# Miniprotein binders against Mucin-6 (MUC6): the designs that were tried, part 83

Target 1, 185 residues: Mucin-6 (MUC6), of Homo sapiens (Human) (q6w4x9r395to579)
Amino acid sequence: GHCSLEGGSFVTTFDARPYRFHGTCTYILLQSPQLPEDGALMAVYDKSGVSHSETSLVAVVYLSRQDKIVISQDEVVTNNGEAKWLPYKTRNITVFRQTSTHLQMATSFGLELVVQLRPIFQAYVTVGPQFRGQTRGLCGNFNGDTTDDFTTSMGIAEGTASLFVDSWRAGNCPAALERETDPCS
Key: E = the ipSAE of ESMFold2; O = the ipSAE of OpenDDE; V2 = 0.75 times the mean of E and O plus 0.25 times the DockQ between their complexes.

## First folded at step 16 (miniprotein)

Design pc51 (from vc8 with A23E D25S)
Fold by ESMFold2-Fast, scan of step 16:
Structure pc51 (fold): chain B 185 residues (1-185), chain A 112 residues (1-112)
Amino acid sequence: as target 1 above (185 residues)
Amino acid sequence: DIREEVKKLIEESRKLLEEAKKEGSLQAVRLLFNAVWMLIEALKTGDPEKISEALLKLSEALIEAAEKRGDPEAVELLLEAQELLRKALEENNPELIKEAIKLIKEAAELLG
């Protein structure tokens, strides 16, 4: 499955449901029992430097029991607060420069992250078939049905995009302002 | 009654999650999101094995929070709860699950 974070704050879930929001927080992007050590992928959004009213992705975080890998729009990669030279390798994770404008985090457990650094910071999450029906967070539940992709952190399948996004806030931040009431919007 | 007790733990866990967010404790936040989700899923299935698994995950999350706060009493209660849950799974004994829930609640109260 494939989930994308593009164009500032547009998201397409693993089941291909598009939505957008206005938010400045760290959010749970992906959690799954298929991730080792109860790992989580998180997305950090902040106010856009270019657009007065927009928010944009500024960093992606992989957090597990042992690792806190942060890939930032300023092209810095850290693990547990220490800047790392690329390629950077742990037991199960390798972060490397795929192209002059793209970094890749490859894993041994069926998760792949590609971040575009320029012209705007964007992220692309790929998961193997073992994740089907076993994901939660901003990327949706990967169950082949787009109608329940806005399943909140409390297991509520229906709602607005902003309520869905707010339920996945990982920080003490203001609520998201933009709502999607039509899946085709 | 186990279902009612688990519902209360979900409520308490959500409060602790909000506290962890305020403290900037991303490790605790990660684990508490996982534990709450597993408890909600376990309640839907009503499976004692899944309830025990979810409670083990909650105890892991609470140990992380307790260690960060420097609360050895909470850690001790949670380790005891984990042993009861592992024994409950081995013996298929729901009374041990109830005992574990009491210890987890006591630990959560110390942390809340």
Scores: ipSAE 0.729, ipTM 0.855, lowest interface PAE 1.1, mean pLDDT 86

Design pc52 (from vc8 with K7M I10L)
Fold by ESMFold2-Fast, scan of step 16:
Structure pc52 (fold): chain B 185 residues (1-185), chain A 112 residues (1-112)
Amino acid sequence: as target 1 above (185 residues)
Amino acid sequence: DIREEVMKLLEESRKLLEEAKKAGDLQAVRLLFNAVWMLIEALKTGDPEKISEALLKLSEALIEAAEKRGDPEAVELLLEAQELLRKALEENNPELIKEAIKLIKEAAELLG
């Protein structure tokens, strides 16, 4: 299955349901029993550099017990806070430059991440068939039914994206349901 | 009533997850999101095996928190709970799950 994070704040789930949100937080993008040692893929959203009223993807994080791999819009790759030269390889994960503008994180456990660095920071998540019906987070549940793609972290299917997105916040951040309004906006 | 006790632990786990978010502890957040999800799935099915697996996951998250806080009493309670849960799975004995829940609650009280 394929999930995409594009154009700043647009998401298309594994079941091909598109949505958009406005929020500045670290979010659970993907968790699954198929990920080793309770691994989690996370997406970091922050305010746009040219417009503070919009949000955009600024980093993708793979977090496990041993590793915290961060791929940033600044084209820096770190693991546990230490900058790494590419290609970077661990036992189960390899991060390498796929093209002049794209990095790839390949794993031994059926997860692949491709990050577009330029002109816009974007991410593409691919999971093998073993993940079908066993995913949760912003990328949806991968069960072939788009009507329950907005399943919250409490296991409740919502009709709209706002409560779904807020339920997957991994940080202490403002709710995506609330828009920031400036006195001059 | 084991279901009632599991529901109380779900509420406590949700509170711990919010505290971990406020602390910026992504490792705790990672484990607690999984524990909460597994507890919800266990409550949907009522399956003692799924309940035991969810409680083992919660105990892992709490051991990490206890070790960071330097609370050896909480760690010891949680390790005992894990042993009871493994025996519950081996012996198909739901009474051991109740005993494990009591120990997990005591550890959670010490931590919060």
Scores: ipSAE 0.779, ipTM 0.870, lowest interface PAE 0.8, mean pLDDT 86

Design pc53 (from vc8 with K7W)
Fold by ESMFold2-Fast, scan of step 16:
Structure pc53 (fold): chain B 185 residues (1-185), chain A 112 residues (1-112)
Amino acid sequence: as target 1 above (185 residues)
Amino acid sequence: DIREEVWKLIEESRKLLEEAKKAGDLQAVRLLFNAVWMLIEALKTGDPEKISEALLKLSEALIEAAEKRGDPEAVELLLEAQELLRKALEENNPELIKEAIKLIKEAAELLG
């Protein structure tokens, strides 16, 4: 399955449900029993005037018991607060420069992350078939049904993106707002 | 009622999760989101084995928090709860699960 974080504030879930939000927080992007050591992928959003959006993706974090890997829009990769030269390898994770504008985090457990650094910071999450029906967070539940893609952290399916997104806040931050106007207008 | 006590523990765990968010403790946030989700899923099934597994995950999250705060009393309660949960799984005894929940609740109150 494929989940994308594009154009500053657009998200497309593993079940291909698109949505937008205004938010300035760290959010749970993906949790799953298929991730080792109760690992989590997190997305950091902050204010930006770029990309026709007031908020945009600024970093992606992979957090487990052993590792806190941060890939930021400043093209810095850290693990547990220490800057790392690429390619950077751990036992199960490799972060490397795929192209002049893209970084990739490859794992041994069926998760891949591709980050576009320029011209706009964007992220693409790929998970193997073992993750089907086993995911939760902003990328949805990967069960083949878009009607329950907005399943909150309390296991409740919501009709709107704002309540869904707010339930996955990993920080003490303002509530996310749904956009009032069309992103293209 | 074991389900009622688990629900109360979910409510207490959510309070601890909000405190972890305010503290900027992403490790605690990661573990508590996982534990709360597992408890909710376990309640949907009503399966004592899944309830015990979720409670073990919650106890792991709370032990990490207790160790960071330097609270050996909370750690001791949680380790005792883990022993009761393992024994409950071994003996298929739901009374031990109820006893473990009481200890976890006491530890959560010390940490909250």
Scores: ipSAE 0.778, ipTM 0.871, lowest interface PAE 0.8, mean pLDDT 87

Design pc54 (from vc8 with E11W)
Fold by ESMFold2-Fast, scan of step 16:
Structure pc54 (fold): chain B 185 residues (1-185), chain A 112 residues (1-112)
Amino acid sequence: as target 1 above (185 residues)
Amino acid sequence: DIREEVKKLIWESRKLLEEAKKAGDLQAVRLLFNAVWMLIEALKTGDPEKISEALLKLSEALIEAAEKRGDPEAVELLLEAQELLRKALEENNPELIKEAIKLIKEAAELLG
């Protein structure tokens, strides 16, 4: 399955349910028993300067017991706070420049992340079939049913994206604003 | 009985998760989100094996917190709980799960 974080504030879940939110926080993007040692993929959103999106994706984080890999919109890759030159390899993870505008994080456990750096920072998450019905976070539960894609961290299916998103906050941050459309230029 | 104790642990774990968020401790946040989710899933199934698995994950999260805070009593309670959970799985004995829950609850209260 595939999940996308695009256009600054848009998300499409593994079950292809689209939604939008504005928030300034780190959020749980993906957790699953299929990730080794309770690993988690997280998305960092912050205020936008001149874009029509009030807030935008600014970094993606893969966090496990041993590693904190951060890929940020300033094109810096760090692990545990130290900048790394690409290609960067660990036992199970390789981060490399796929194109002049894209970085890829490939793993041995069925997770792939592609990050677009320019013109807008965006992320694309691909998971293998072993993840079906075994994911949670902003990317949804990957069970083939879009009606429960807004399942909160408490296991409750919500009708609104804002309650869903707020339940996956990984930081001490203000509540996200749900806006169906932004004002046009 | 067990379901009510698991509900109480979910509530205590959520409180610890909010404290971890305030502290900016992403490792604790990662572990506690996972533990809470597993407890909720175990509560839905009522399966002793799933309950034991969830409690082991919660105990792992709490041991990390206890070691970081320098609380040896909480660590000892959690290690004892883990041994009871392993025995419960080996012996197919749900009563040991109840004993482990009591120890985990005591540790969570020390850390809360």
Scores: ipSAE 0.766, ipTM 0.864, lowest interface PAE 0.7, mean pLDDT 86

Design pc55 (from vc8 with E64D K68E)
Fold by ESMFold2-Fast, scan of step 16:
Structure pc55 (fold): chain B 185 residues (1-185), chain A 112 residues (1-112)
Amino acid sequence: as target 1 above (185 residues)
Amino acid sequence: DIREEVKKLIEESRKLLEEAKKAGDLQAVRLLFNAVWMLIEALKTGDPEKISEALLKLSEALIDAAEERGDPEAVELLLEAQELLRKALEENNPELIKEAIKLIKEAAELLG
């Protein structure tokens, strides 16, 4: 299955349900029992002033017990806070430059991430068939049915994206620390 | 009622999750999101085996937090809970699940 984070604020789930993203925090993109060591893929969003959307993807994080791999829009790859030269290899993960504008994170466990660095930072998540019906997070549940793609972190299917997105908030929300000073347009 | 006790434990775990989010502790957030999800899914099945598996996962998340914080009392409670859960699975004894939940809840309160 394929999940995409495009155009700064658009998400298409593994079951091909499109929605818009307006958060400015770190969010759970993907968790699954198929990921080793309780791994999680996370997306970091921040405010954007370039398009009509208020949010844009600024980094993707793969987090496990041993690794915190961050790929940012500034073309920096870190693991556990230390910058890494590409290609970067761990036991089960390789991060490398696929093209002049794309980085790829390949894994041994059926997860692949491709990030477009330029002209717009975007991410594409691919998972193998073993993940079918066993995913959760912003990319949906990969069960072949779009009806329950907005399943919150409490296991409740919502009709709207806003409650769904907020339920997968993982923290790191700079904008949440400030009050709205101009509540009128 | 095991289901009512698990619901209370989900509530305590969600409180720890919100604190981890505020602290920017993504490792704790990763583990607690996973454990809470497994507990919610186990409740839907009503299967004591699935409940025990989810509780073992929560205990792992809490042991990591307790070791990081240097809380040996919480670690001991959680290890005892894990032993009770393994016995519950081997003996098909739901009373051991209730005792394990009590120990996990005590450990969670020490950590939050």
Scores: ipSAE 0.728, ipTM 0.841, lowest interface PAE 0.9, mean pLDDT 85

Design pc6 (from vc8 with S52A S59A)
Fold by ESMFold2-Fast, scan of step 16:
Parts: sequence; structure tokens; C-alpha cells
Structure pc6 (fold): chain B 185 residues (1-185), chain A 112 residues (1-112)
Amino acid sequence: as target 1 above (185 residues)
Amino acid sequence: DIREEVKKLIEESRKLLEEAKKAGDLQAVRLLFNAVWMLIEALKTGDPEKIAEALLKLAEALIEAAEKRGDPEAVELLLEAQELLRKALEENNPELIKEAIKLIKEAAELLG
């Protein structure tokens, strides 16, 4: 399945349900029992830089017990706050430059992330068939039925996006992308 | 009873989740989102085994928060709760689940 974060604040779920929101926080994009060690994919949204009524994606974060991989619109990749040269490999994850304008995070567990850096920061999430019916977060539940794609963090299916999005807010409001690089920690 | 105590823990966990969000503790946030989801799903089934599994995840989330705050008393209570929950699953003994819930509540109060 494919979930997209495009045009600043437009989301299309794994079941192809489109919606838009105006948040400036970190949000849970994807949690699933198929992700190792209770891992989570998160999206960071901030003001578009033009007006407070518009928001845009500024970073994507993969967070597990061992790793906090951040891919940001400034073309910096960090893990646990340390900047990394590309290609960057861990046991199960490889981050590399796919093209001059795109970075890719490939995993051994059926999750793939592609980020477009220019002209607009955008993200594309691909999950394998093993994730069907087993996802939650802003990308929806991947069950083939769009009517329950707005399932909140409390397990309630909403008819509108507002309560759904709010329920997946992970904090960092207003969003802060800046991390201190500590070469000795 | 267990179901009512689990409902109270879900409410308490949601409050701790909001505090973790304000603190910027994304590790605690990740774990608490998972634990709350599992507790809600377990509550729907009424299955003691599912409840014990969800409580193990909650204890893990609270240990993360307690370690970040430097609260060794909360950590000790939660490690004891995890041991009781593992025994409950091994021995099929729901009374150990009740005892673990009491320890998790004490730890949550220290953290709240």
C-alpha cells in the first residue's frame, strides 16, 4: 500500500482516502505490530513560512528503541541526534540518496519511505502486503475500506479528519526540527 | 474488578501521554500510544491474557518515563509489576494481574 504526504499538508491514506489538515506538531504516521520493537513513523509539520494558516511537512522521523532517524527538509539525516553520511546503514535500515532531489529509507521489515527534498518537501510511504489491516496513524488502517480510515488513537472511527488528526498528535508543538549535534555522545 | 481498573489505567495513561508530549519525550510518547491502543483492544476482548500483555507494554512505557525523570522507586515498582505479569501469563493466574495493576498505579501516581 501507498500513503502520500504532498503539497505541504495533503495526505492520502493507504486506502486512497484524501484529506488535509492544518497542524504544526509531530504526528504518528504509522504504528503496526509489523514494525519491530514497537517502532513508529512520525511526521513533523510546521508553519509554511508564509502564513500561520498554512502548514507544511518539514521532517519525517522513524523512532524505535535503538534509533531516532530524522530526515529533514534541510537535507540532513540524523540518528539519535548525530548527523550521518549517506549511504547510512543500520542492521535493518538503509538511508541513501535515490536521486539529486530524493532520499530513500529502505527497511528489512516491509516499510519504505521516499522523501522529495526539492522543490517542495514531500513524503511517500510504502508498506508490504503483510501490513494490510494492521496499521494505525495518519496513513489509516489499510483494510480496503475508506469509511474507517479516520480511526483515532482511541479506536473510534470518525467521519471527519479533525478529531482523527488531533488524536494522533505526538507533541513537539510548535514543531522543532533543530537538534544539537554532539560528536562525543 | 479488573475491567474497571484497566479503564482507570487507560485514563491515567492518557494523562501521562499528554505530559510526555509536553516534555518532548518522543520515546515515552511512542510507547504510551502503543500501550493505550493495546489496553483498549484488550478491554474489548475481556481476555485476561490480552490484558496482561497490554499491561506489560504499559509498564515498559512507564519505565522509560521514570528513567528519564530519575525516579528509581517508580522503576522498581514497574519491574516488579512486569515480573508478576510474566508469572500471571505462565501460571494462568489472574490474581497476579490484579497485584501488578496495584504496582502500576503506585508508579503512575509517582510519575503523575
Scores: ipSAE 0.755, ipTM 0.853, lowest interface PAE 0.8, mean pLDDT 86
ESMFold2 (binder alone), alone request of step 16: mean pLDDT 83; pTM 0.819

Design pc7 (from vc8 with S59A Q82L)
Fold by ESMFold2-Fast, scan of step 16:
Structure pc7 (fold): chain B 185 residues (1-185), chain A 112 residues (1-112)
Amino acid sequence: as target 1 above (185 residues)
Amino acid sequence: DIREEVKKLIEESRKLLEEAKKAGDLQAVRLLFNAVWMLIEALKTGDPEKISEALLKLAEALIEAAEKRGDPEAVELLLEALELLRKALEENNPELIKEAIKLIKEAAELLG
């Protein structure tokens, strides 16, 4: 399955449900029993450079027991706060420059992340079939049904994105403003 | 009722999750989100094995928080709960689950 974080504030879930929001927080993007040692993928949003009412993705974080890998819009990759030269390898994870504008984090456990650094910071998450029906967070539950893609951290399916997004805040942050994606625009 | 005790643990765990967010403790946040989710899913199934697995994850999350706070009493209670839960899974003994819940509750109250 494929989940995308694009255009600053747009998200498309693994079940292809589009939505948008405006928030300044770190959010749980993906958790799953298929991730080793209770790993989590997180997305960091902050105010955009021009408008105070707009927010955009500024970093993606993979956090496990031993590793805190951060890929930021500043084109710096760190692990546990230390800058790393690419390609950077651990036992199960490799971070490398895929193109002049894209970084890739490849894993041995069926998760891949591609980050576009320029002209707009964007992220693309790919998970293998073993993750089907076993994901939670901003990317949805990957069960083939878009009606429950807004499942909150309390396991409640919501009809709107605002309560869903706020339930996945990993920081002490203000509530996000919701905007639904209009496919006719 | 074991289900009501687990519901109380979910409530306490969510309170600790909010404290971890305020402290910027992303490791505790990661583990507590996972533990709360597993407990909620386990309650839906009513499966004692799934409840035990969720409680084991909660105990691990609380150990992380207790070690960061420097609370050795909470750590000791949680390590005992982990051993009881592992034994419960190995021996298929639900009585040990109840003992583990008591220890986890005591640790959670010390931490929040």
Scores: ipSAE 0.756, ipTM 0.870, lowest interface PAE 0.7, mean pLDDT 86
ESMFold2 (binder alone), alone request of step 16: mean pLDDT 81; pTM 0.796

Design pc9 (from vc8 with A65V; at its last look DockQ between E and O 0.92; V2 from the best seeds 0.85)
Fold by ESMFold2-Fast, scan of step 16:
Structure pc9 (fold): chain B 185 residues (1-185), chain A 112 residues (1-112)
Amino acid sequence: as target 1 above (185 residues)
Amino acid sequence: DIREEVKKLIEESRKLLEEAKKAGDLQAVRLLFNAVWMLIEALKTGDPEKISEALLKLSEALIEVAEKRGDPEAVELLLEAQELLRKALEENNPELIKEAIKLIKEAAELLG
């Protein structure tokens, strides 16, 4: 299955449900029993470079017991706070430059991440068939049914994205909105 | 009632999760999101084995939190809870699950 984080805050889930949110936080993108040692993929959103309050993806984090791999829009890759030269390899994970504008994190456990660095920072998550029906987070549950793709961290299927996204917030941040709100707009 | 006690543990775990978010402790956040999810899924199944597995996962999350905070009393309670949960699975004894829940709640209160 394929999940994409594109064009600021647009997300398409593993079951191909598109949505958008406005948020400035770290969010759980993917958790699954198929990830070793309760690993998690996380997405970091912050204000975009334009003066009104659009938000955009600024980093992707893979966090496990041993590793905190951060791939940032500034083209820096760190593990546990230390900058790494590419290609960077651990026992189960390799981060390398796929093209002049794309980095890839390949794993031995069926997860693949591709990040577009330029012209706009975007991320693409691929999971193997063993993940089917066993994912949770912003990328949805990968069960072949889009009606429950907005399943919150409390296991409740929501009809709208805002409660879904907020339930997967991993930081102490303001609540996400489906659309930018400005009293002067 | 094991179901009601597990619901209370979910509430306490969510409070610890919010504190971990405030502290910027992503490791604790990762483990607590996982434990809360497993407890919720276990309640949906009603399967005592799944409940015991989820409680073991919560105890693992809380041990990591307790060790980082330097709370040996909480660690000791959680290790005892893990032993009770393993025995509960082997003996098919729900009373041991209930006793493990009491120890986990006690540890969570020390950490809250």
Scores: ipSAE 0.791, ipTM 0.879, lowest interface PAE 0.7, mean pLDDT 87
Fold by ESMFold2, look of step 17:
Structure pc9 (fold): chain B 185 residues (1-185), chain A 112 residues (1-112)
Amino acid sequence: as target 1 above (185 residues)
Amino acid sequence: DIREEVKKLIEESRKLLEEAKKAGDLQAVRLLFNAVWMLIEALKTGDPEKISEALLKLSEALIEVAEKRGDPEAVELLLEAQELLRKALEENNPELIKEAIKLIKEAAELLG
């Protein structure tokens, strides 16, 4: 299955459902029982333009009990906050430079991440067939049915992306609509 | 009755999840997202085995929260709940699930 995070804050799910959102937060991209030790792949979005409605991907994070691997638009790869030389290997994960503009994180558990660093920071998530029907987060549920790809963290299928995306926030950030109306901001 | 108590645990766990986000405790966030999801899925089936497995995961997530807050009483309650849940699974005894839920609720109240 393939999930993409492309310029303009566009996402395409594992079931090929496209959507766009405007938020500044860390989000759960993917959780699954197929990831060891309750691992999670997360995406960090931040403001990217002059208008408050423009946001873009600035980092991708893989978090497990042992590791917090961050690949960011500043082209630095860290694990648990410490910068790492590439290629970087753990027991189950290898991060290496695929091309002058692309980094790859390969794993032994069926997750692959390719990050385009330039000209625009983008990410491409690939998961093996064992993940079918067993994913959740911004990349959807990978069940072959696009009508329920917008399933919230409470298990409710929504018809629009906004409530779905907000439910997967993993950081201290207001909802996009609340952020736009906060008189203190 | 067990279904209603699990629904209340989900609500309390969501509150703790929001607190973990505010505290920047990304490990607790990761664990609580997973535990809440498992509880929701277990409720759809009503299967005591799935409920027990989800409650074991919730207890693990709450231990992470309790250790970060330095609350050894909550940790002890959660460890006892895990022992009851493992016994419930081994003996196929759903009454032990009810006892574990009471301990988990007490721990969640200490952490709320």
Scores: ipSAE 0.797, ipTM 0.878, lowest interface PAE 0.8, mean pLDDT 88
Fold by OpenDDE base, look of step 17:
Structure pc9 (fold): chain B 185 residues (1-185), chain A 112 residues (1-112)
Amino acid sequence: as target 1 above (185 residues)
Amino acid sequence: DIREEVKKLIEESRKLLEEAKKAGDLQAVRLLFNAVWMLIEALKTGDPEKISEALLKLSEALIEVAEKRGDPEAVELLLEAQELLRKALEENNPELIKEAIKLIKEAAELLG
């Protein structure tokens, strides 16, 4: 399964359903019983301009009982608040520079993350087949059915992205908005 | 009825989740999201094992909250609940699940 966060406000789920939102919060991208230590992948969005439609991904966070790995748009990688030199390796996670513009987080448990740093901060999440039907969050449920991708944190399938996205917010943030944006933004 | 009690517990957990969000406690948020999801899933089948496992996760989440808040009474209740749930799994005893739920609810009320 491949999930992408692109263009500052666009998401494509594991089931290949595209949607967009504007929010300035931390959101659960991925939770699954397949992630060890109750791990979760999160996305941090913030304002990138003055308008409500000017929002962008600014960091990706992997959070477990042992680790809080943050990859930020300024290319700083931290674990539990401490800056780490790359390549950085924990027990089952490795963060390294893939290219001059890309960082990668590789894991031993079937999760891969590629972060594009420039020109736009974007993220690409890949999970193994063992995750099929067992994922939740903004990346969807990876069950091959796009119609139920907008399943909220309470297990309710929504027809629109707004309530879906808000249900997975991890902080005290304003409600996400669904507005058209310039395809180039 | 275990199912009804679990539903009530889910609602209480949602409230605590919102509070955790406001507090910026991402660990608690993470754990509560997971626990609530597991409870909801467990209710779909009514499988006592799945319910017990979900309740264990909830207890863990609430312990995190209780410890950070400095509420040792809540911690003690939740630890006891966990023990009951483990026994419930071992003995396949739904009565122990009910007792555990009572303790978890009490702890949740202390934290609410």
Scores: ipSAE 0.855, ipTM 0.926, lowest interface PAE 0.5, mean pLDDT 94
ESMFold2 (binder alone), alone request of step 16: mean pLDDT 84; pTM 0.827
ESMFold2 (binder alone), look of step 17: mean pLDDT 84; pTM 0.836

Design pe1 (from ge1 with E16L)
Fold by ESMFold2-Fast, scan of step 16:
Structure pe1 (fold): chain B 185 residues (1-185), chain A 98 residues (1-98)
Amino acid sequence: as target 1 above (185 residues)
Amino acid sequence: DEEEDIRELVEDAKELLEEARELFEEAKRLAEEGNLEEAERELTESIYELWEAIFELRLAAYEAGDERLTEELERLAEELLKLIEEVMRLYVEIEREE
């Protein structure tokens, strides 16, 4: 299955349901028991500097008990807060430059991530067949039925994207005030 | 309403595509003039317009109750993806020149 985050604010789920995203937080993109060590893929959205979209994707995070790999629009790759030169390899994950504008995170557990850095920061998630019916988050449930793709974190199928998106906000959501104030002031 | 909604989405996509084409042509002219920075900005704007057009087409395909119409709209979105590849090709060439 394929899920995409494109054009700053557009998402297409694994079951091909498209929707528009207007949020400024960290969101659960993909959770699954198929991901090792309580792994999850997360998307960070912030206010857009361009008038084409109110919000834009600014980073993608893979988080597990071992790793916190962050790929940001500034073309910095970190793991557990430390900057890494590419290609970067762990036991099950390799991050490398695929083209002059794209990075790829390849894994041994059926998850592939391609990140477009320029001119617009975008992400493409590919999962193997073992993930079918076993995903949750912004990318949907991957069950072949698009009518329940807006299933919230509470298990409720919504008719609109707004409640669905809000339900997948990660607990570490940057507040507007925290962004405006100096972190040391 | 369903048929009307689909028509409006397709019409919006067509308008966005026309804007994207104009931005792409302007970017080509700017690049030929050696104004690479402005050309790059126009290409970026063209790509934003194309992604919005693709979104409108994908939404129309999702809303379509006819399998054949859904397939046609998905095919049109795929054609716009190929146009994005063309715009990206010039973007990458300009980056290398800078």
Scores: ipSAE 0.769, ipTM 0.891, lowest interface PAE 0.7, mean pLDDT 84
ESMFold2 (binder alone), alone request of step 16: mean pLDDT 69; pTM 0.562

Design pe16 (from pe2 with I54L)
Fold by ESMFold2-Fast, scan of step 16:
Structure pe16 (fold): chain B 185 residues (1-185), chain A 98 residues (1-98)
Amino acid sequence: as target 1 above (185 residues)
Amino acid sequence: DEEEDIRELVEDAKELLEEARELFEEAKRLAEEGNLEEAERELTEAIYELWEALFELRLAAYEAGDERLTEELERLAEELLKLIEEVMRLYVEIEREE
């Protein structure tokens, strides 16, 4: 399954349901029991400076008990607060530059993330078939039924995106990753 | 008026595609003149227009359901994706030059 965050504020779920994203917070993009060490993928959104998008993706975070890998629009990659030279490898995760404008995070557990850095920061999430019906978050539940793609963190299927998106807010929102996206601080 | 809403999405996508083509042509002209900074700005604007257009086509397809996918929707999506690739290619070339 494929989930995409494009054009600053557009999301397409694993079941191919498109919606527009409004919000300036850190959101749970993907949670699954298939992710090791209580892993989760998160997306950080902030106010956009462009007229065609109210909010824009500014960072993607992979968080587990061992790692906090942050890939930011400033093209800085950190793990647990420390900047890393690419390619960066752990036991199960490799982050590397795929092209001059794209980074890739490859894993041994069926998750792949491709981040477009320029000209617009975007993210593409690919998960293997073991994730089918086993995902939750902004990318949907990957069960082949788009009508319940807006399942909130409380397990309720909503008909509108706004309640769905709001239910997946995490932590104290974009301020939580502000310093990690600034390579000078 | 589901039909009217779907038609509006498709027409807006066509308008965005045309705007993006104009931005792309202007960017090529600026790049040839050596105005790389402004060329990059025009290309970035084109990419925003193209992703918005593609989103609107995806929304139209979702609202209509798979059985209603037309050759027009498929053709427009292919044109958008092709133009995205061309715009990105020029963007990368400009970055490489500067």
Scores: ipSAE 0.718, ipTM 0.856, lowest interface PAE 0.9, mean pLDDT 83

